# VH-VL binders against p86728: the designs that were tried, part 23

Target 1, 153 residues: p86728
Amino acid sequence: SNLQCKIAGGGELIPIRTPEYRAWVPLGEVGLNVSDSKVLIFAARSCFGAHILLQNNAEDFKNAVYEIVIGGMKNTRSGIRQCVGCKFDEWVKDKALNCRFFNYFWISWCGDEVWVGHGYRPPHNRILRYKYENQPVINAASVRSESDTYWAL
Below, E stands for the ipSAE of ESMFold2; O stands for the ipSAE of OpenDDE; V2 stands for 0.75 times the mean of E and O plus 0.25 times the DockQ between their complexes.

## First folded at step 20 (VH-VL; framework fv_ebrasodebart)

Design r3 (at its last look DockQ between E and O 0.48; V2 from the best seeds 0.00; counts 0 for: pae O 3.7 > 2)
Fold by OpenDDE, look of step 20:
Structure r3 (fold): chain C 153 residues (1-153), chain A 122 residues (1-122), chain B 108 residues (1-108)
Amino acid sequence: as target 1 above (153 residues)
Amino acid sequence: QIQLVQSGAEVKKPGASVKVSCKASGYTFTSYGISWVRQAPGQGLEWMGWISAYNGNTNYAQKLQGRVTMTTDTSTSTAYMELRSLRSDDTAVYYCARDLYDFWTGYHFDYWGQGTLVTVSS
Amino acid sequence: QAVLTQPPSVSVSPGQTASITCSGDALPKQYAYWYQQKPGQSPVLVMYEDSERPSGIPERFSASNSGNTATLTISGTQAMDEADYYCQVWDTDSDHVVFGGGTKLTVL
């Protein structure tokens, strides 16, 4: 159960701002370590394109394990993929983001599935799921955005 | 309103160098990259490389490594492509294009210059 | 380095549907973009998968992908659609852009 997995985020407010360029901001650099967690809870205030990267290697942004895009395609889709810049493995129509307000989200990678949901209470309001054959090791996470985005973790 | 205007045609001898310019207008230059694509007479499109007008990072086609240099002048919103050690098979129309990175779909080119003919002949 | 293969030519009668294919091992992973080039002109972005058409591109143009093959489809082909068409991908492995060899579409 996702609820039995250790949670990163969702506690102390860690303000992060990502401008509308491609650069990744490692969460480790702001004091959030996900290496011993299997769930990430966060909030984002964004018009569109909030990206979360789950990494095996904190220094590797190319061979990442998963990229979760919330509010992609101008806040009309959310998806998950295993390759940065590649086709999405799963996606849904989703207007998840808000320009004015923080919306909460969660990502879990417990067991053999990755789940993404709205809100701050896994496993509720699940919107995406991807099952993989072999559970990857996630040691780091990073964020970027297509628009000026404020994060809270 | 977005426009890429390239420099005029060039005629060069083998072994010489050519530097083509591409002036961008109608958008924030530093928010995008510029790709260069060439096309030999009667042939297809060949990607040469790109440069980020934001941070100056470049990526060149392997075939052209060592011979090509891409630069930008942010003060004039102009991109430059220099190709050295020219040979006859470098004869082509050279295009600059706005290098658009779509976070969902990847890199593509939504606006193109008019092209610059570079002729290499002895 | 990714390789994209296109048929050198495709012929279609006016009003018929033209299909231009682009095949490559990268296409299951990569989105394909399509460009139209008429003689003496610069390429024009025509279509890419799961995206809104660029301004000025007719609705009769559409793009799809299945397996390792991307397809540009032109329904109700018109004489003005006669041009060379190129597919293009961004290869995430090499971080290079790759074009197909191009397809000459002839409207008979």
Scores: ipSAE 0.271, ipTM 0.783, lowest interface PAE 2.2, mean pLDDT 91
Fold by ESMFold2, look of step 20:
Structure r3 (fold): chain C 153 residues (1-153), chain A 122 residues (1-122), chain B 108 residues (1-108)
Amino acid sequence: as target 1 above (153 residues)
Amino acid sequence: QIQLVQSGAEVKKPGASVKVSCKASGYTFTSYGISWVRQAPGQGLEWMGWISAYNGNTNYAQKLQGRVTMTTDTSTSTAYMELRSLRSDDTAVYYCARDLYDFWTGYHFDYWGQGTLVTVSS
Amino acid sequence: QAVLTQPPSVSVSPGQTASITCSGDALPKQYAYWYQQKPGQSPVLVMYEDSERPSGIPERFSASNSGNTATLTISGTQAMDEADYYCQVWDTDSDHVVFGGGTKLTVL
């Protein structure tokens, strides 16, 4: 079955570039508001290390609620962790990214879990799930990357 | 076989600088980082900083910020550490180590050079 | 920035189990790494990512990281295991590498 929660955004996809080893880019600053949405669908073209931060507060990047890393460990692992830089709570072997082509991904915090998947049709192709210890409030999201990355959100 | 071979021992006076070399072989130099770690006589290990041979990014220990410069020469697969304004408490064995740094795992060191003794005395 | 505390020394009889502890506030959130340094030699990585053993390290070496404490365990301790042992962590708040003070393991 399909997820029945609101998807962030709408209209034309927003292009973003994150150079390697740069600060977080808040999605609100580029016009994507996630405050009452429960699903984020996006595409990325990247060699490795696409990072998405789900936040309670748009201005705090140290106390993120969840960090999702797609194609970490040089494009060999993807995972979910409960703070920036912490050990991962859930992860899988995954060659999710492509240097030459955009691939689609989705993240859901609909219901009582965080889910991550490939493609643009959640909940299809889910690769990760993590049950909340405490129900989070997600009002913002930010992106960063380990390699030069082009995003479409 | 992976090897890190360092330059020879040095004796310096206070206020001078020292530049230690670390030549890597047996692996793709530009795919990894190099950390520098020092050890004063009879003491433990102290991390000095890291440099990526891929893009030249550096991260220096706060204690040494402003006194240390780390560089690489990819044509010779060699890393360098320069420590300026030397003091007597900089007397130590200086190690280079291959650093497997990643945003996932953090820093860790799987191969170490033989060490370079730097003595700072009047 | 974070501190890792190790006992200065541990003594064990040959064939017995040695345990070397490493305590610090960063350990619940970060992987622990362990290095062995024999007299006059460079350090050698003996455990990584809390509990993983590199190829070439004897099976008698194991490690764990729970709460604020990481532990290196050597079962069936041999005379060749006599060395200094250092724990290490990434302190993400300062983005620094932190070593413990080291533990001298004596086999007698």
Scores: ipSAE 0.622, ipTM 0.862, lowest interface PAE 1.5, mean pLDDT 91
ESMFold2 (binder alone), look of step 20: mean pLDDT 94; pTM 0.958
ESMFold2, look of step 21: ipSAE 0.541; ipTM 0.832
ESMFold2 (binder alone), look of step 21: mean pLDDT 94; pTM 0.958
OpenDDE, look of step 21: ipSAE 0.053; ipTM 0.713

Design r6 (at its last look DockQ between E and O 0.37; V2 from the best seeds 0.00; counts 0 for: pae E 2.8 > 2)
Fold by ESMFold2, look of step 20:
Structure r6 (fold): chain C 153 residues (1-153), chain A 122 residues (1-122), chain B 108 residues (1-108)
Amino acid sequence: as target 1 above (153 residues)
Amino acid sequence: QIQLVQSGAEVKKPGASVKVSCKASGYTFTSYGISWVRQAPGQGLEWMGWISAYNGNTNYAQKLQGRVTMTTDTSTSTAYMELRSLRSDDTAVYYCARDLYDFWIGYEFDYWGQGTLVTVSS
Amino acid sequence: QAVLTQPPSVSVSPGQTASITCSGDALPKQYAYWYQQKPGQSPVLVMYEDSERPSGIPERFSASNSGNTATLTISGTQAMDEADYYCQVWDTDSDHVVFGGGTKLTVL
């Protein structure tokens, strides 16, 4: 496809901290609107278990979502799944996170696939891709983590 | 090797509390969780809840919320389960199990304690 | 909360293949786990993550999870395999662990 993919954001980086809790932090509540975007670029400093939800509706944490887990299984796997807590549809071995330093990541839902990669230049360093038959429109994103995590978006 | 050793059998009256201990050895205690699973006589396994020895987070079975407390003591590598307001249908063998719990795979019980019989009778 | 249904018993002759089923609506989306419990003993993990075998479990144990059914298979069944077998899943809607009711395997 020749479709131009808009990257979310464009201002100063938004710092977020997610403690070792199960609660989601909606990015819209901290000033990052993804509703007209197709790509999210961010950094995270974390020991393990950085979770990103892509949502049709900011209030929906159960249905019509994609969950991306970076550094799951104690920083040994990254993956994409269609619901919070279900089996992964696509995953790789990946030691993506660092407790002391920020690492960069990107997520794209441009076109009919979800892609995930390392770094700040999509589509470079793509580690995951998955094509969904009934891909919903993504209007919101949320984050949470398994370990104390600092985000820059 | 990896072992989970539980405290001895208990006999309690209805309305009392019981606290079962589970001492872990042979692995890094703070890298795993502990689940508690009970089994009434002649019945199947019933999950009671989980605690992370890494960060102290808990998740209790809904039917037991308000009556159960799970704790750990990392200095002794010991997990505890306290069940309050005991009833006769709480008579069971209580197991602790090392739990790999992860948001990726869910709950996995790879090593189990020997079990602790708790009898609740008048 | 999800429900896992197992047959209450399965009987096989020594050397035959035993098949223990576990049915439930959570199984298409969740990993299944299997535990063996001999009389008077604690459960032992015999299969994890649908089809993986822990170190120390004989190769005659295998498992699968397809559709609404997980299956534990024991080939070349031996008398020492006589036990109760439980399947287990994570029900993420309730955030609870669910066990099947158990299947008594008898080796005659």
Scores: ipSAE 0.436, ipTM 0.819, lowest interface PAE 2.8, mean pLDDT 91
Fold by OpenDDE, look of step 20:
Structure r6 (fold): chain C 153 residues (1-153), chain A 122 residues (1-122), chain B 108 residues (1-108)
Amino acid sequence: as target 1 above (153 residues)
Amino acid sequence: QIQLVQSGAEVKKPGASVKVSCKASGYTFTSYGISWVRQAPGQGLEWMGWISAYNGNTNYAQKLQGRVTMTTDTSTSTAYMELRSLRSDDTAVYYCARDLYDFWIGYEFDYWGQGTLVTVSS
Amino acid sequence: QAVLTQPPSVSVSPGQTASITCSGDALPKQYAYWYQQKPGQSPVLVMYEDSERPSGIPERFSASNSGNTATLTISGTQAMDEADYYCQVWDTDSDHVVFGGGTKLTVL
């Protein structure tokens, strides 16, 4: 159960700002380590395009395990993919983000599935799922955005 | 309103260098990248590389590694492409394009300069 | 790096549907973009898969992908559509942008 997995984030607020550029901000650099966690809870205030990268290697942004896009396509879709810049494996119509207010989200990778949901209470309000053939090892996470985005983790 | 205006045609000798400029306007320059694409006479499009106008990161085509340098001047919203050790097969129209990384779809070039003809001849 | 293969030419009569294909091993996982280039002009972004058309691009243009083949479809082809068309992908493996060889569309 996702509820039994260790949670990163959702505690002390770690403010992160990502402007509308392509650069990733590693969460480790701001003091958030996900290596021993299987759930990430975070909040984002953004107009569109909040991206979370789950990485095996903190230095590897190319061969990431998963990229989660929340509020993509001008805040009309959310999706998950295994390759940065590749086609999405799963996506849904989703107006997930708010320009004025922080919305909460969670990502879990406890078992052989990756789940994404709205809110700060896994496993509720699930919106995306992707099943791995083999459980990946996630040691780091990074964020970026298509619009000026404020994060709280 | 978005526009990329390139420098004028160049005629160079083999072994020389050429530096083409691309002035961007109508958008936040540092929020995008600039890609360079060339086209030899009667041939197809060849991607040369891109540069981030935000952080200066570059990615060059392997074929041009060592010969090409892309730079930006954020104060003037201008991108530059220098190609060194020119040879006859570098004769082409060189285009700059706004490199839009659609975080959902990938790299696209939604606005192009008018092109700069670079002729390399002895 | 990835290779994109296009037919060198495609011919169509006015009003008919033109299909320009682009084949490559990267296409199952990469989105393809399409550019139109008329003689003496710069390329113009025409379409990318399952996306909104750029401003000024007619609705008769559409793009799709199946397997390792991307297809640009022009319904109700008009004389003004005669041009060279290039497909393009970002190859995530090589981190290179790759263009197809281009297809000359002739409207008979």
Scores: ipSAE 0.438, ipTM 0.834, lowest interface PAE 1.3, mean pLDDT 92
ESMFold2 (binder alone), look of step 20: mean pLDDT 95; pTM 0.963

## First folded at step 21 (VH-VL; framework fv_ebrasodebart)

Design aa1 (at its last look DockQ between E and O 0.53; V2 from the best seeds 0.51)
Fold by OpenDDE, look of step 21:
Structure aa1 (fold): chain C 153 residues (1-153), chain A 122 residues (1-122), chain B 108 residues (1-108)
Amino acid sequence: as target 1 above (153 residues)
Amino acid sequence: QIQLVQSGAEVKKPGASVKVSCKASGYTFTSYGISWVRQAPGQGLEWMGWISAYNGNTNYAQKLQGRVTMTTDTSTSTAYMELRSLRSDDTAVYYCARDLYDFWIGYHFDYWGQGTLVTVSS
Amino acid sequence: QAVLTQPPSVSVSPGQTASITCSGDALPKQYAYWYQQKPGQSPVLVMYEDSERPSGIPERFSASNSGNTATLTISGTQAMDEADYYCQVWDTDSDHVVFGGGTKLTVL
């Protein structure tokens, strides 16, 4: 159960802003460490394209473990992939983001499954699942966006 | 409508430099990137690199590293591509293209300039 | 760096279906995009992602991927479709863009 895994975020809000360019913002730089967690809860105010990168190495953005895209394709899809910029392994039709309001999301990587859901209450409102061949080691996370995005973690 | 209008044809000698301009209109310039692609006579398309019009970050093709510089002027919505130490095999039509920052489907080019012929000859 | 291979030429009669292939090891992982270029003109994006058409592109254009091969299909080929066609990918390893060698489509 995802509820048995340690949670990062969802407590004291850490504000982050990502403009609409390629740059990643490591969560570690703002004091959020996910190395001993298996669940990440966050909020985002964005028009489209909120990206969350789960990393083994905080400095490696090419060989990431997972990339989760919320509100991609102009806020019409959400998906998960193993390679940044590669074809999505799983995706769904999803209008998840809001330009005016913060929406909450959660990502869990307990065991060999990655889950993504709406809201701040894992494991409810699950929208995506990806089963990994082996249990990945995630030591860091980063965010970026396709539009001006405000994060709260 | 979205348009990319490039500067006129150039004739250069070997060893010289050329700077091609690309004026963008019809969209928010700083929300996208600009890629440069060239095509030698009778040959295929060759990607040269791109620049972010938002922050000025660049990425150049390996074979052109050290010889090419891409810049933008946000006040005029214009991108520039300078190629130095020209040689005969640099003779080509040079295109600018709008580079979408849609991280879902990856990098591709939805609008192109009309092209600029650069001829390098002794 | 990724390599994309296209046949140099393809010929079809009017009304027939044309298929242009693009092969490369990156294609199982990367989306392929297609461009049409007529003589003396700039390239035009005709297909992106899986069967996504930009505005103004006829429905007779479609694209698919299977294994390491991407295919651009033109049903009911018309004389106006005669052009060079290029496939393109973004190589996520090098962060570079790669074009295929191009295919000349002739409508007989």
Scores: ipSAE 0.434, ipTM 0.825, lowest interface PAE 1.1, mean pLDDT 91
Fold by ESMFold2, look of step 21:
Structure aa1 (fold): chain C 153 residues (1-153), chain A 122 residues (1-122), chain B 108 residues (1-108)
Amino acid sequence: as target 1 above (153 residues)
Amino acid sequence: QIQLVQSGAEVKKPGASVKVSCKASGYTFTSYGISWVRQAPGQGLEWMGWISAYNGNTNYAQKLQGRVTMTTDTSTSTAYMELRSLRSDDTAVYYCARDLYDFWIGYHFDYWGQGTLVTVSS
Amino acid sequence: QAVLTQPPSVSVSPGQTASITCSGDALPKQYAYWYQQKPGQSPVLVMYEDSERPSGIPERFSASNSGNTATLTISGTQAMDEADYYCQVWDTDSDHVVFGGGTKLTVL
């Protein structure tokens, strides 16, 4: 009952596999449109390094983006940064991923902050929170991974 | 104890190729990468490229694209760097280094080989 | 494109504090790393992640990264600290490693 902030997707989960060290997979290309949404809920089965990019437009992988890394540093850290590959603005120690089982996550860009949490019931189990002065409008999202990863979006 | 031991010095003619080996010991070879860094006489350090011993992925410096090949042999814990079409300005000490590359913190090198002098002269 | 600029040399007397700078546009966005190379030897990592010191590196070594400048500081400089010092970053635009040109520290 988040009347203020819409969750992406239509209830049908979209399975995706990202092989390690591969190009970004735009979620719009697999049928998940985030342009009218403020929350993304998903599951991933991965040893480490699940990357989610929130984008102003689907062709921008460098500017006007937020990158969320779940299970970075070989599954020991999760964080939020304002560009692909730059220093993290906020991060925590976190063993978020599992090689054998799907774990659930959520990301919210509702309001003037970006939040990240475990599970599928935001705002429960929030692990990260960062406030930006000039948050760009997010119209697209993409995923990739450092290890072979199975996603349910 | 972590060690990287490189093959011995080489003298080559222009147009030849050279293959330098780097044998690692004291750690799980397939869990890390190897970077190659060279240093011409009296000059600074120049990164040549990186290879992951985990999956064989490579990243080469733009200047060397098409002339360099980096490989690993996991059965012997050995990395190789081959530089082709040698020129006199390829004369340098060539180092291998254990690369702790990660998408979080980037490339950096905690253990270095002793260096291999490659001299290119006619 | 990413360039790291270091002074070619720095001279200090024993016991003084040495300061070696490294300037570049990548530094606000990236971690800086520092290597020491003594004559005829391989480089040694002396600082990582801007300001962290590896085990075995003396406490007199410290570093910072602020704005466009990373700085390696050696307090109580000793004759054994005489070496070339290189800064390094990951240039994520090119996905390449960039070294500074090096600074020769002379302890007189």
Scores: ipSAE 0.562, ipTM 0.838, lowest interface PAE 1.8, mean pLDDT 91
ESMFold2 (binder alone), look of step 21: mean pLDDT 94; pTM 0.957

Design aa2 (at its last look DockQ between E and O 0.48; V2 from the best seeds 0.47)
Fold by OpenDDE, look of step 21:
Parts: C-alpha cells; structure tokens; sequence
Structure aa2 (fold): chain C 153 residues (1-153), chain A 122 residues (1-122), chain B 108 residues (1-108)
C-alpha cells in the first residue's frame, strides 16, 4: 500500500516558482529531500504543463528515472515517461491544472510501480500507473513547467 | 500573425564571416527559442543550433562548434547567427525558425523565416 | 547522433494515397515531425505529435509510427501536394535536432 510508504511534502508549504523555462529546479535546493521517501505530495497553480522529475542522481537530468507531466498538451493530458523528452509510456486525458487555484497531487513510487493521483490523499483518485521492471532508486526530484507555475510542497 | 523576417542575401569570400538577422513579430519573443537551419543547393535541411530567448543559452551542431555564434536582441525581437571562417561548402540558404519546445512532444519548428542565401566563392 | 532515413522519391497519381517513410533507431522513443517544402519556399510544418495538424493543414495529411518507422500519409493526393517532405526528431541525449534526407513527392 502506498500509505505505508514515507511521504515527502504535504506538510509545511515550501513555495517554489518555475517560469516558462526549460530548466529544472531541484527540490533539494529548497530543502525538500525525497531520498528516504516513496511518496511526494505537492500543490501547483499552473495553466498547463507541470513537470516532476524523479532522479537517481540529483545532477543527472538526462538519465532520470521517471518524468511525470501533469496538465500537458495545454492542460489536456497527464502522463509518465522514463526518458525526458521521449514518448510517454502512459498517459490519460486530464484537465488537472488551474491557472487561478492550487490543485493537489501525489506521486508514489513504492515497490515496482509508480502512481500518480489527484488530491493530497494517496492512494485515492489515481489517474496513472506505470510498472517498473526493477525497483528504481530515487534520491532526488526536480520540477519545471511549461507555464508560469507556483508550487507548494 | 507570426512572422520571421530575415536579412538579405550575402556574398562572401572564403575565410570571411557572415551575420544573418531574423526579426520576429506576432508573438512574445522571449517565450520561445530560435533555431537555425541551412540548406545547401539541391540538398536537405541541416540543423545548425538554437538559442533560447529566455536566457540566451545556446546549443550548436557539433560540426559547427567554434565557427558559429547565435545571439538575440530582446529589445528588437531579433535573432542573429554569425558563421565564421566561411568555406565554399557553407554556401546555402539559411533559415531561422521559431523553436517550439513542447514539453510533451519535444522540439520542432512551427514558423520559419523566408531564408537568406549566403554564397561563398573566391 | 540519431540518423533518419527517407526514400529519395515517391510518385503517386492524383487522387491516390501517398506514403512517405522515415526510419531511424530514435523513432521508437522520439516523436517525428514532418515538414513540406515547395521549390523556392521555406519549409512548412505539416504534422506533429500523434497525427496533430497545424492550422491550415488539410485533413488528408496524417502521420503514424510503427517500430522504428514513421510514416506521413497523404490521402487523395493533389497536384499542390507535390513537394519535398522532411521528417525530424529531437535527440534527447545530444539535445540536437536531426532531419531526414528528404523525399520528393511527385504527383503524376
């Protein structure tokens, strides 16, 4: 159960802003460490394209473990992929983001599956799942966005 | 409407440099990058590199490293491409294109300039 | 660096379906984009994503992928479709863009 995994975020709000740049903002730089966690809860106020990168190496953005895109394709899709910029392994139609309000999300990578859901209460409102061949080691996470985005973690 | 208007044709000697301009209009210049693509006579398209209008970061094709410099002027919404140490095989039509990075599907080019012919001959 | 291979030429009769292929090892992982270029003109984006068409592109244009091959399909081909067509990918490893060699489509 995802509820048995340690949670990062979802407590004290750590504000992060990502402009419409390609550059990643490591969560470690704002004091959020996911190395001992298997669940990440966060909120985002964004028009479209909120991206979360799960990394083995905090400085490696090319060989990341997973990239989660929420509200991609102008806030019409959400998906998971193993390679940044590659085809998505799984995706769904999803209007997940709001320009005016913070919406909550959760990502879990417990066991050999990665799950994504709406809200701040895993495992509820699951929208995406991807099964790994092997359990990945995730030591860091980063965020970026396609539009001016405010994060709360 | 979105437009990219390039500078006029150039004739250069081998060893010289050329600087082509690309003025953008119809969109927020600093929200997109600019890529440069060239096409030798009767040949295909060759990507040269791109520059981000966000922060000025550049990435050049490996074969042009050291010879090409891309810049932007945000006050005039203009991108520049300078190619140095010109040789005959640099003769080509040079295009600027709006570098559309869709985080979902990646980089592609949705609007193109009209092209600038650069002829290198002794 | 990724390599994309296209047939040099394809010929079709008016009203028939034209298929232009683009092959490369990057295609199972990367999306392919297609550009149309008529003589003396700049390239025009005709297809991107999974069969997405920019504004102004006729519905007779479609794109698909299978394995390491991307295909641009033009149904009911018209004389005005005669042009060079290029496929393009973004190489995520090198952060470089790669074009195919181009295909000349002739409408007989």
Amino acid sequence: as target 1 above (153 residues)
Amino acid sequence: QIQLVQSGAEVKKPGASVKVSCKASGYTFTSYGISWVRQAPGQGLEWMGWISAYNGNTNYAQKLQGRVTMTTDTSTSTAYMELRSLRSDDTAVYYCARDLYDFWVGYHFDYWGQGTLVTVSS
Amino acid sequence: QAVLTQPPSVSVSPGQTASITCSGDALPKQYAYWYQQKPGQSPVLVMYEDSERPSGIPERFSASNSGNTATLTISGTQAMDEADYYCQVWDTDSDHVVFGGGTKLTVL
Scores: ipSAE 0.374, ipTM 0.810, lowest interface PAE 1.4, mean pLDDT 91
Fold by ESMFold2, look of step 21:
Structure aa2 (fold): chain C 153 residues (1-153), chain A 122 residues (1-122), chain B 108 residues (1-108)
Amino acid sequence: as target 1 above (153 residues)
Amino acid sequence: QIQLVQSGAEVKKPGASVKVSCKASGYTFTSYGISWVRQAPGQGLEWMGWISAYNGNTNYAQKLQGRVTMTTDTSTSTAYMELRSLRSDDTAVYYCARDLYDFWVGYHFDYWGQGTLVTVSS
Amino acid sequence: QAVLTQPPSVSVSPGQTASITCSGDALPKQYAYWYQQKPGQSPVLVMYEDSERPSGIPERFSASNSGNTATLTISGTQAMDEADYYCQVWDTDSDHVVFGGGTKLTVL
């Protein structure tokens, strides 16, 4: 329960809606800067397919990125992959999302691993862990979704 | 039981258009996509594009952009593919397929229609 | 756009193991899918997500994806397995579906 790394934001939550389409929404463009942070805590209300991309910089969609998919495969799997659209490096069966209610999630890149969990109290309820092959510098994040999704970041 | 039934064979002249229908049954039409794949005589499979019956989003093969339009009618569970400005090299069997597209695994096709032969006479 | 290369044909004796390869630079990072097409028929999905087999496909069908090569393997090959076989990937750079050129399997 004791996080030593900075959580992104630190102010009031930022509401975002992503309609079901293929474009990424850079979080920096809506006022959330992750460049000095190691943890992202957020909520999503979604039927399936909430995507979070951790990036070296906001323009990089191919190199030095991690894509986290929560409730992929129509809300049956969650996972971590090292490029947009590639095979997952780590994944679990997971019915993480709810069409009618917000659920909380967290992502940590503090230390030498990427962790993903349910709830708002990292490291509690961790569902995924992935040890870096190459130590990344994460300065940006983006979101998109496969279904109409409401975010609170 | 899941079925995709396509409209009948067509003969067209160069410069005309063709619109092929694909009627789905046995599943929730709006939960999946439809891809169109064609096969010229003696040739392999060529993907033409995809449409989501959920939201109407499309993705067309670059070779065909500007000439192809894919639509759905959710009230009849039917997908349509229209190819315009036909040329002799558009002669092919045109298949519709249920597309299990997902951002996790990509496009793939678990049930196929019977195919529609479109012949473009020179 | 990514390219998938298959041998044009493979011949095998009945009862032996057939292997059909599919090579391409996209395969290390993408799932491979396999389709069977018999003469005059629509394609049928025979393997998905590299190595998974749909319900109704005989257990003698298997597949793998390692390095830049995906392989469809048919053990105990039967005359009814004679068909064209296509591999397929999602090319995420172009967001396009790519098929291999096809392999005609002949059982002699």
Scores: ipSAE 0.568, ipTM 0.844, lowest interface PAE 1.7, mean pLDDT 91
ESMFold2 (binder alone), look of step 21: mean pLDDT 94; pTM 0.958

